# VHH binders against 5'-3' exonuclease (pol): the designs that were tried, part 2

Target 1, 302 residues: 5'-3' exonuclease (pol), of Buchnera aphidicola subsp. Baizongia pistaciae (q89ad1)
Amino acid sequence: MIIYKKNVNYLLIDGTSYLYRAYYAFLKFKNNFNKPCGAIYGMLNMLRSMLLKYPYSNIVVIFDSPQKTFRNELFIPYKKNRPKMPNDLKEQILPIHHIIKHIGIPIISIPHVEADDIIGTLATKLYKKKYFILISTNDKDLAQLVNIHIHVLIGTSNIVLDESKVKKKYGIIPKLIPDLLGLMGDNSDNIPGVPTVGKKTALILLKTFGSLENIYNNIEKIPKCLIKKAKTIYNNLHTYKKLAFLSQKLATIKTDINVNITTKKIKMLPPCTTEISNFFLHYKFYNWNKLLKQGLWLKNCK

## First folded at step 1 (VHH)

Design s09 (framework vhh_vobarilizumab_d1)
Fold by ESMFold2-Fast, scan of step 1:
Structure s09 (fold): chain B 302 residues (1-302), chain A 124 residues (1-124)
Amino acid sequence: as target 1 above (302 residues)
Amino acid sequence: EVQLVESGGGLVQPGGSLRLSCAASGFTFSSYAMAWYRQAPGKGRELVAGITSGGSTSYADSVKGRFTISRDNAKNTLYLQMNSLRPEDTAVYYCAREEDYEDWGSDYEYFDYWGQGTLVTVSS
């Protein structure tokens, strides 16, 4: 049910989600040499917040790979609607990796694997070992992973999604979110779904039949009185059946990828205070350097 | 409740100009970063231009020097001035509310609000 702050064994951070949020929050932030450092500052601000709020958790940051994934092999248009990373953000990635490492936070990125699938696989492996996992992300798709030991924290906010809150928010249990997206699609990821089937219709179908597979096994039994444009929806479900199952597969987070990651690799290391100080001085984060020297920047961290 | 309504699209010849507007409602417009995206026929969505709550701007390389993004916080309106239009600029243009640090406590569903779009056709 409820995962208390002191009981969170692992905090898995959606690093790509944090990176873009930090970048857009601090677009105009530059150092005295006119170099962009807004994403660096924003990323550190968010990570510091998590270190202070969850001092007993093993914090791990997971990043996307730029290489195409199995989803791109299945459906070439998948996420092609996403804008490419800005050059001034790209320049900040290496410094961000360096400072995260000096703080003692493990970083994971795997070629051809999306951060979501790494998070899904790690959370599932840790759950099977009876650990409590909190996933910090702004990506709504990760809510499909929620169970009794896996909860989602919305970014760096105080909002935690357990099974009950996911059901209230989406109208469906976590494990059926891929089925929901298989029907209604997801324009943000270029997942097509079934034309003319929206969230309301998809929820009626899933609450009645339980799964995408069972909807198609019982398509003739769809309650016409509860669905507007029933003829069009019936026709489109039949016509776009392959697209519905493709969309479901694209929306399903993998939990079984070969990550070759041990608990040792995802354990936090002691922070290198000297290197963190040098970093803060280089980017002119003088107030943070003052806090660091006073033992307040990483207070209560492992 | 959050609404973004684009207008100003139309048919123009190459070299022409158009000004797009986006009327925002249902949120404190001045507190959010805003952006223009476009989707050409048969292609994915592309970021065209962005503007922070503080007024800093960024542009895609393909439109830099030709397009200007601006905002009027008093009118809750975002603008895109498009000059020297090319056939490659033909697309549906979307107004979007981007992520902002002041909105970090909000529901994650709020970060990619889009309008209905406005069609821009550049042809002879």
Scores: ipSAE 0.000, ipTM 0.120, lowest interface PAE 18.6, mean pLDDT 80

Design s10 (framework vhh_6fv0_2)
Fold by ESMFold2-Fast, scan of step 1:
Structure s10 (fold): chain B 302 residues (1-302), chain A 124 residues (1-124)
Amino acid sequence: as target 1 above (302 residues)
Amino acid sequence: QVQLQESGGGLVQPGGSLRLSCAASGFTFSSYEMYWVRQAPEKGLEWVSTISSSGSTIYYKDSVKGRFTVSRDNAKNTLYLQMNSLKPEDAAQYYCARDYEDSSGYYDEWFDPRGQGTQVTVSS
């Protein structure tokens, strides 16, 4: 089944993904005091785009916690290769949260929990209640959550990934993406995978045996299926079995964390136009303030 | 009415120990993750430790690992922080906090304390 724009009940926004995209898009944009405000502008521009495209959806913004997660405790190198948040972005965080609140958009962040796990848990709870959910993110890993009620929107683009498009893009069904990453690894997050097993080999194994568990249950059959490199692959799968299952666990988005949020608590509130106007004037977003006064900032010009 | 009351702070010499307590009321304590946070003079709130609702999952700030131990007694609605090998850098007002049920707040407000806190002073 196809989820149409008018049928999207919840739009879950990967807020941290949006923040970094906004920050790097407007790096040199500064206010009257020569302070960076590009992330503020960019974040609002992206959120406004989503509000205009999905006017009937409850929009929720989810942010990462700066604290260590359970993945860091399982595997200390997890995401240690990622740079620290720039100081000029940190200075924009409080203003961004302030304006999002006054637009009436709920914000969720939980200490020690990655935004991905909050998104996965919320989307799972909501689809069990038969709601349709769209997840807006630039993070490829959230494609593992895709089903008939959950689709992924690539950032603020028009590209929506349903189950068919995930299969076409990744060569595997959504729920097997953690298994794929367990075999091939993911260098962006320091997920090791199995040495010498790349995407092509991992896809052949998963299409043949169905899951990481079934690959290991049928490990004796690998030499018959992959004649050219079967012995090397067999030896490395055997040697690095613990790393394969660790990598799968690190790549698996949790859908069972205690978010403690009801559907009533994630509904949008009416915008506080006075506070939004004050914010726009402070940052000199005069054109947006003009549209806001005309009732057109969150409405199409008719 | 959610209430959190911290106690157990005091003056201690470097290398000393203190045990902090947090008495919780007005909510189902056993259903919430709990946090210890601290604030040194002229600094922002800093996360110290997290404990899951059951007490089985615990996290610590890197600088306190091996020195601090968080625990909870769900029957008594009480959260504890055992602090050993205290350093001058640990001197701060310590607060206990619970998860926000409503996430419409600001980033720095997620660790907003509900009690007066308890002062820990480490004198060299």
Scores: ipSAE 0.000, ipTM 0.125, lowest interface PAE 17.5, mean pLDDT 79

Design s11 (framework vhh_gocatamig_d2)
Fold by ESMFold2-Fast, scan of step 1:
Structure s11 (fold): chain B 302 residues (1-302), chain A 125 residues (1-125)
Amino acid sequence: as target 1 above (302 residues)
Amino acid sequence: EVQLVESGGGLVQPGGSLTLSCAASGFTFSSYALAWYRQAPGKKRELVAGIYSGGSTVYMDSVKGRFTISRDNAKNSVYLQMNSLRAEDTAVYYCAKDEYYDFWSGYEEDYFDYWGQGTLVTVSS
């Protein structure tokens, strides 16, 4: 089932993924004090586009915590391969929070919790209340959350993933994506997986046995099912079983974060046009300020 | 010269009330948002309440219904009325010329132009 844009009740935006993209897209933008403001501009441009495209949706922006998460404590190398946030981007974060709040868009960031887990928990809570949710992200791993009421918009391709499209693209249903990553690993997040088990082998195993747990419950049958390198794959699955389940756990987005987030906290508020105008003047967004004064910057928003 | 001066802190019994005042100078007070932050020993500084130039207010969840922020543009002052005080409200309270309100952020860095010296509130029997 395709969620028509009029039917999207909540648009959950992966704010951190868009921050990095905006920063690198607009490196040369500067404010009245000759300070970089490209991430600010890029984020606002994306948010304005989403407000105009989904005028009936409650938009919520979710950001990563800068603090250590449970995954870092569970596996010290987790995401340590990712570069440090540039200082020029770091300086833009508080201004971005400021303008998003004045536009009337709720922001959620929880100490020690990744944005993915907040998004997963919110989407699941809202889905259980029968709302339709669109998750906007540049991180394809959020495709694991896709179901009949939760779809993922990939910002880089502008493609909306429903369950059918996830299965076509990844070769597996959304709920088995953590199992896939448990087997093959994920180099971008430093998730190890099982040595010699790549995507092709992992898909064969998951299609044959159904889950990571069922693969291990039937491990004795593997040398009889796989034609090439079956004994090597069997030996590595056996030797690295602990690593496979650790990798699956690291890849699994939590949907059960114990946080009291009410529908009131994620409801959009009326924009504060005076504060938005002051912000636009500070950052030399003069054309946007002109549109704001004409009531056209947030045209078609609720 | 921008200056923010807090007053009104002191020792108060649990369940009691206290009013904090912040006197501002050196900028066009009516054009800016003001906020109250607090910092307990060994804890990071956290936003308690904020008031925008237009008069709209925001509060930390644990103080909603107990604390009230207000402003007087003619006197260049912002106030924090604190009722039903708890031991956990014990902290140094800071007035800030603050345009950012993030009750859910894990971001600990403070990017604001000016802070007052702080006023100590101790809630104890």
Scores: ipSAE 0.000, ipTM 0.111, lowest interface PAE 17.7, mean pLDDT 79

Design s12 (framework vhh_vobarilizumab_d1)
Fold by ESMFold2-Fast, scan of step 1:
Structure s12 (fold): chain B 302 residues (1-302), chain A 124 residues (1-124)
Amino acid sequence: as target 1 above (302 residues)
Amino acid sequence: EVQLVESGGGLVQPGGSLRLSCAASGFTFSDYAMAWYRQAPGKGRELVAGIYSGGSTSYADSVKGRFTISRDNAKNTLYLQMNSLRPEDTAVYYCARDLEYDILTGYEDAFDIWGQGTLVTVSS
């Protein structure tokens, strides 16, 4: 690995991804009043794991905005196929924000902006200053940001995606992932792509012509490896050209969001151990409170 | 039988140039993305440069502007032109083929490194 744990300057956490994973991992967890608190526990468990694994990194948690984004304005069906946030999870959000702030971890959420675009913009600005960035997420789309100073960690696992591993996993280099999704679509986000063009066909076209734009500049030169489906693929590429470029635009993470994010805003603060202890006692996290009192829960935090 | 045979390594002084070749056989060379990897003593393998079947290239930042990857599909040969060589470029260089079945099946191990490689030593 090019980026080693001791060399990671910033760890950008996809907070919304963590939130849903925590919720589903601890569905049956309840507090003193028989109220769900599984997302609270799971979120803290995952964040603690990251604090212990990356003790010298500046950790930042980024959350999605509940308001519609520019992508929803471009394409109304975008992400509308995703289920709404469960009420049990919604009730845990304010306590989660409260405890994260007392741990000293910065939280970023911008109205009308997706977490992906905030992460993309922050990572790009930090990369230009020659920092090493690790993005912790379960969202495959963030792999498009990967370069020599920006790597993706799959959730809280030990699997880190550098440029080589992205190409191995997706069959294409990071910068061409939006072009791949422009052709094949992405059902999880309701991105349409081009009808009848799947992953295999899209990869052959991109490896042959290099980009979505260059595919359309050379549409008459469909490669021989597609010959048995060539007529249908050719016709659909012509018919759905606007849809292909719309799909590419929807899949492209913005790295140029016009927001005033300074290094001061993303700097960790000293933890408030008294408030953390009160929180742990309220939720009956007694083992964590014992570790906290021994200086072992946040051993390496600033 | 897939074979990749690297050649062109040797001893060169800092600031010098060297061209590596990889002769491919046993598969349709023009259909595959190809790459150069290197491994320095006591370190892990590092991707140096890649070239896709369509001719698009990618480079590690440590070699960008100094190294050029190219291919000759008529000769089934992959090249790495190395300019402005530095002592830290000292490594065994390996030629690798992209595994097509990763695209078709989702298998995670997409690249194979073949043969013993070719040793490049940059020293005065």
Scores: ipSAE 0.000, ipTM 0.083, lowest interface PAE 22.8, mean pLDDT 79

Design s13 (framework vhh_6fv0_2)
Fold by ESMFold2-Fast, scan of step 1:
Structure s13 (fold): chain B 302 residues (1-302), chain A 125 residues (1-125)
Amino acid sequence: as target 1 above (302 residues)
Amino acid sequence: QVQLQESGGGLVQPGGSLRLSCAASGFTFDDYAMYWVRQAPEKGLEWVSTISWNSGSIYYKDSVKGRFTVSRDNAKNTLYLQMNSLKPEDAAQYYCAREGDYYDSSGYEEYFQHRGQGTQVTVSS
């Protein structure tokens, strides 16, 4: 993994996904004013780990827009079932943006655009220029972007998903993940899929016919012996065909949005050590401040 | 499939000690952060401790700081929780949990979705 770490040109971080992870990991972490700061600490710990592991990479953090997206207009229930951000987490967002900027890491958020679509579009543009991209996320849907130059890192772990590992983990190649979700749905995003069609059935159908479109072009040829509850499933495939294609469209990450972001805008800047030190002292991160003053917060000591 | 098997629970008197173990299989153990969570009767799931994949980051619930110590042995795929100075309020079913997969979590239960069957800790005379 040392060789792989040296060859990553861009590390794209799913910032919203990491906010929730950091928040729940450090729920009772409070500062000197008895204010929650667990998400702040968790995000910084993750970013520090990434900077140390990928010292030659341009790191970019991408956040969701609070505004409605094209998917909400296409299907009103889309993501309406997701809980609102906790107030304790919401209060940490501005400090997190402040410190990330002073570390020299670019932040991207575009009104009416989901972080996934920004990541998908940016990764695809960089891939076409023959850069190697690592996407750090907890979101299964981003695995659909995986190819020879785009890999996914699961959280802050050292697991990297290439095309082979995606196929082993999800039972299907990356480009068919939207088709899989078109059939089985995705409860976390309120994507309906086809009623009674779960992952097992969806995988059998996709392995047999190759795509959602080919399943429907060959629906009369589906082997009944391969499908549990065949009558119900075949009836629902016919009845909910429009819903299956809508679900596939909702699950498909856009790679063609109008993102006027140049490679210059996503280059890291030198860290502002004075502002980082002030931040660490404010939150009583004394051990990190000691390492920062020694020039070791962003460097491993050998 | 993620498999987590807790052990080491039991009955102990106030002020006593217990060491919990969690045997992990079905995934690459040293790629994931691990957690200890607990649930007391008629109460919700409580986070107790976090340890990163390389033990570089360790955190505790305020009420257990200085009394509990989390550790891991990546060579043995095992997570540990050393519990000292146990109090009646520590009585609960203790679960080993692996860092969640890809879906965004809205609460404790979903964030700690990969859990074992748990091991019961009872603090009484």
Scores: ipSAE 0.005, ipTM 0.190, lowest interface PAE 14.0, mean pLDDT 80

Design s14 (framework vhh_7w1s_2)
Fold by ESMFold2-Fast, scan of step 1:
Structure s14 (fold): chain B 302 residues (1-302), chain A 120 residues (1-120)
Amino acid sequence: as target 1 above (302 residues)
Amino acid sequence: QLQLVESGGGLVQAGGSMRLSCAASGFTFSYAMGWHRQAPGKQRELVAKIYSGSTAYDDSVKGRFTISRDNTKNTVYLQMNSLKVEDTAVYYCARVEDYGDYEEGWFDPWGQGTQVTVSS
């Protein structure tokens, strides 16, 4: 891990995940931190933590688009259970984007594209160029992208998911996570899966047949398998086949979207120290401004 | 990519002088920098640091070593005078902030270092 940190070429940050965590973290500090700048401060505190922990990595922040994605068109209930962004958080988004740009961190957001698909596409393009990528996110489903050059960092924690840790956590290799979710569903995103098929049954089927497609190619063998309620599972797999493949498609992170971004465009730029200082003074972040003037707030300038 | 490259080390006799250079690729003048050293069988120690025009030195080198920065070249220097056999070590340049709350700060990225050997 320590050696891995020294070799991380790109740190891809799930910006939307960071925004919500920053917002709710400062709501917990009702004494002095429920000001209109709470999410701004929290976001910068989290990003500063990453700059300090990964001082030689190119950091990129990726944000969700508010527009409907292809998944919403395929399945109307997809993520409809998620709450609307609070108005006091919305008011802080533009200042957050401006300060991140002045720090020299690239920001990516694409209309009608989820941050996960942008992250998946960028990580795959960088992996093909033999770079080492760390994805910082609280969404564990990004673990499906994990390979020898792509690892997932749980938020701003010290927990890194490599291939072995993903297999231990999910019971299967990263590339089969969409197949697992196609069978068992994912309540957090309203992905339905197949009724009566839970994680244990899904893992038995995937270990036996290898993939969702191969399960259906061998569906007549399911009643003969040594699994609990095999005939009920067979009947529901047969009845809900279209739902299983829809669920798999909804759970699959795209790695082939057109991001129109080169490695040169996602390289960090020198910080605009004057504008960062003006920002800190405006929001009364006086201690951070003092550290900035001492050269201690930002350790990466390119 | 962001990296630090140390140079200038070598063999020198006691009482001699040597200047080490740390070329920073992808860094600007707006960060704190220091020189650390590690002798065989010893722990790494910070000997000099520079930030915002201010300098500080470990007592073992105070008055003999001078840290400086060339803001136009993104390079940090360590001028070593009146060298002693005890100054023999691998010298590393690195960022100097105490990471405190960050356990991984113990392992902040280093270059490969530059060997300084002082003979008697």
Scores: ipSAE 0.000, ipTM 0.090, lowest interface PAE 21.5, mean pLDDT 77

Design s15 (framework vhh_8h5u_2)
Fold by ESMFold2-Fast, scan of step 1:
Structure s15 (fold): chain B 302 residues (1-302), chain A 126 residues (1-126)
Amino acid sequence: as target 1 above (302 residues)
Amino acid sequence: EVQVVESGGGLVQPGGSLRLSCAASGGSISSGDYYMGWYRQAPGNQHERVAIIYYSGSTNYPDSVKGRFTISRDNAKNTGYLQMNSLKSEDTAVYYCARDEGYSYGYDEEYYFDYWGQGTQVTVSS
């Protein structure tokens, strides 16, 4: 497969989403002192893959804040049903940050701000400067950021989502994804949506009226649409109007937060091979250390 | 509200030596830095990295100062140092200390560091 036809200027990695994936993929890995290192290995494996595939990109890793965000203030149940971080994973976070910095990759985390909002804001700032951005994430909601200069890679797939692929996959243009979630909700994040309004009904409404706002501007036309249970849907849209707009707000990624980060601050630095080697030996990554000494671990990278 | 303060700058003859110090003031940071660096900016030039010491104690230097400058730190005192030997007129610059505490992942410059000093002038007179 052709990796990417356009040169990617910036690769923004949703670090928290990959951290959990790496942890569960490599539960059995242990270091020289019988301590878990699977998340470390998995994160490095993913980062190495990205460095090899996008050797001319500035890679930036973004992590969630552990502190409460504005969404938790707006809606207390937001993401509260998610399990607490395992202690074995928590122990690996500082080593992961240290190795990422030694590879020369910038890390960004902002108190009280979700990684999604940092990614959305950085991608938008870079887009306005006419750079091409690839967002690497396991979160489908970041597809709402897709435009002519911003594309999304979900997981380790070979498929990059541009505007047309988002429309084919989700049935709606990127900018209307928050409106879709405002109607149908999202159980994984405890976003409630409107009762009895599922994906099919939400798509019909958005195709007919164009946006959540226009659905409510034309609410009297709902019983005339080709929708099963139109009267029930009409009544629930009226009853749960505030909930629909709250759900839309919870699903909307911020692109205007104060990150105070310039292109100079997110530029990659040369790797510190001595520290990387010491790290690999500590965690029993002997094959990677052998490749590193041969100049092959970071081959074709900046 | 940590402040980073440089000291030890001044006027020196070519071939001379200076030792710069970098101390945190305000707030008590007992755990020390994850790593620390020194940067300089000469009149009419872009800023450049002079030295970096990583949390493991490993050090990196550009070729322009390698063998002449030595970076070190005293973790117990939360103080960093730059020993500058065999100084040249080309070393004339404002020298900045930068420190990383590891919890803050935001960057004020294009490098790894969270806290920056206001700089100390080093002048090598020929």
Scores: ipSAE 0.000, ipTM 0.170, lowest interface PAE 12.5, mean pLDDT 78

Design s16 (framework vhh_vobarilizumab_d1)
Fold by ESMFold2-Fast, scan of step 1:
Structure s16 (fold): chain B 302 residues (1-302), chain A 124 residues (1-124)
Amino acid sequence: as target 1 above (302 residues)
Amino acid sequence: EVQLVESGGGLVQPGGSLRLSCAASGFTFSSYDMAWYRQAPGKGRELVAGIGTAGDTSYADSVKGRFTISRDNAKNTLYLQMNSLRPEDTAVYYCAKEDSSGWYEDYYYGMDVWGQGTLVTVSS
């Protein structure tokens, strides 16, 4: 079942992915003091869109922490290939946190924990209580969390990924996405995978044997498979077995972290319209301030 | 049009130094994040170092403490100072500019302009 707008109990927003998207989309925006404010504008534009589209949902924004995670301890090169956050973006983070708080949206960030693992753990806890969760993200890896109660919305699009749509888009069911990445790697996160095993070969192996574990249980059958360079693939799977399972572990989103967050902490609060108005005037968001005063900026969360 | 031209590669002995340059044209250089990538024979492309518009930097663990990325906005030039070079640093080094949209699915994949590369060989 597709989760419809009225059925979404919780909308979990991958705040870090949207923060970077907003920053780069609105690089030219500046405030009264000729300082960049594009990330502020972009984040608010996205959040307003989501509040209007999912008016009955509890919206929660989750951010990465800058501290080392358990994945960095397991594999030091993990995500070291990503550039540092620009200073112009860093200067906008506190204003973004302040305005999100005044809108009444909960913010979650945990030292040493990636946003993905917070999202995975919260979504898992909520669906065990029979809630319907929509995860808004631009990160394909979150598709591995998709089940009957958890769906993924890519960005601000109207396309919602359920299990069948994940299988059509990625060529594999959600629960096997870590196995796929264990074989092919993920260059964006510096996850190595198995040398010479790309997406096409990995999909053939997973469709034939079912899982990374079952590929290794049947490894002697690989040279006889109808795969280009099957003998080379076989040799590399043998040589890099430990690396394949490490890559799978790095790609697996944790759903069991100790998130001391109650349902009360993730409920939206009434918006502070006075502080929101002051914020809009400071950044010269005059049209939004006009809509706010008319009760039209947020229809169901004034 | 947007253009990136790398230079400064060559043959050097282990422990030696090289400085790579990337001359940028066709865009407002100061407004974009820049990065150095490398690709060794038979290996995938990897990020070596990145630099933001405000001069903030990041490095791969394998080069941290040995390489320094810098930019000169007045000259529209990106640099990579490589010290204490090792045989495993042998690769073609590429200069990259962030996507003009600024971002795609992952920030890392948002590099839309790549130079032709410059070869660095570290051997005895």
Scores: ipSAE 0.000, ipTM 0.112, lowest interface PAE 17.4, mean pLDDT 79

Design s17 (framework vhh_vobarilizumab_d1)
Fold by ESMFold2-Fast, scan of step 1:
Structure s17 (fold): chain B 302 residues (1-302), chain A 124 residues (1-124)
Amino acid sequence: as target 1 above (302 residues)
Amino acid sequence: EVQLVESGGGLVQPGGSLRLSCAASGFTFSSYAMAWYRQAPGKGRELVAGIYSGGSTSYADSVKGRFTISRDNAKNTLYLQMNSLRPEDTAVYYCAAGSPEEWLEYLESGFDYWGQGTLVTVSS
């Protein structure tokens, strides 16, 4: 174990990303009514792991809103290529909210706001109050929030990213991740970037000039750099300048969203063990129910 | 339970072609973003090509126009068609399964599942 785990004040969970991961990992899980419960099981498994690893942290789960966001208004194609939520997953959402509430974990979702922007804003506000924040997510883009008090735990690896580790993994410092995506785009989100500029080219440009703004301030030097096909890259950067800055803006996580979130709203409550037990029996989580009766399922979580 | 098994690697002459396959089992393949990564001697792992569950694809600058990633959801198999191979394409190629909603191309450790790799050598 890393020593820093005992100093985490807030653990912010990217709930929507873990829902999809859990759903697809456990598609064959059924409850006692032969209904899918894989997302429920996977989400609880992740939350239990976090409760055991970070027993002194205030854990908060953040979910996406189904409503369109400011990014959809800026660029209509944004995330239009993503599939709709499966009906089997939709049916599990209300049970998941129910069990998370009975465990005593706060849930945050804001209409028209992506979970990433809620996480970015909340982490920044807590950082300004000198708290230590760990963000648990499957989304690489949240690494852009990393600083001395905000760290990111990505996916299944249990690797905690500080600024040094972000630079080692991505080849760039956290604050320049939006600049990287402004150049190369992000196909999963329909963020266009600059035509013909991929990751390797974008990293060379950013290492040479420092930022998207500085690349454009030094655009005349691009044909003289060590990048292969520098003349073609120069022409495309010149032609698609507005698209590059739009792509950067789309990739930038908001940290200044007007969110009505107080420390009281994100405070954990005592668990309701009777309701949790009834839930486990309903979904055939018999081993977890046995651990719950022994006081081990929610081991030393406050 | 979850398995990713790569095949199709081998020795090939510069300018030649190879087709890599990755047989997936133990998860709902069609719903996952899939990727090919490679690790050349003395280098870190890098994304070669990715394919989103919705069909969108992404390629590294070094392979763009030469490699094609594709998937067969009926066979739970991921493919990488490699054309116009160069000595610098020599590497161990890894199959990776990510999140259906996340494109984790920059962080290898962010992928849920990894294969053991298949060696591709491009030399005369």
Scores: ipSAE 0.000, ipTM 0.134, lowest interface PAE 18.5, mean pLDDT 80

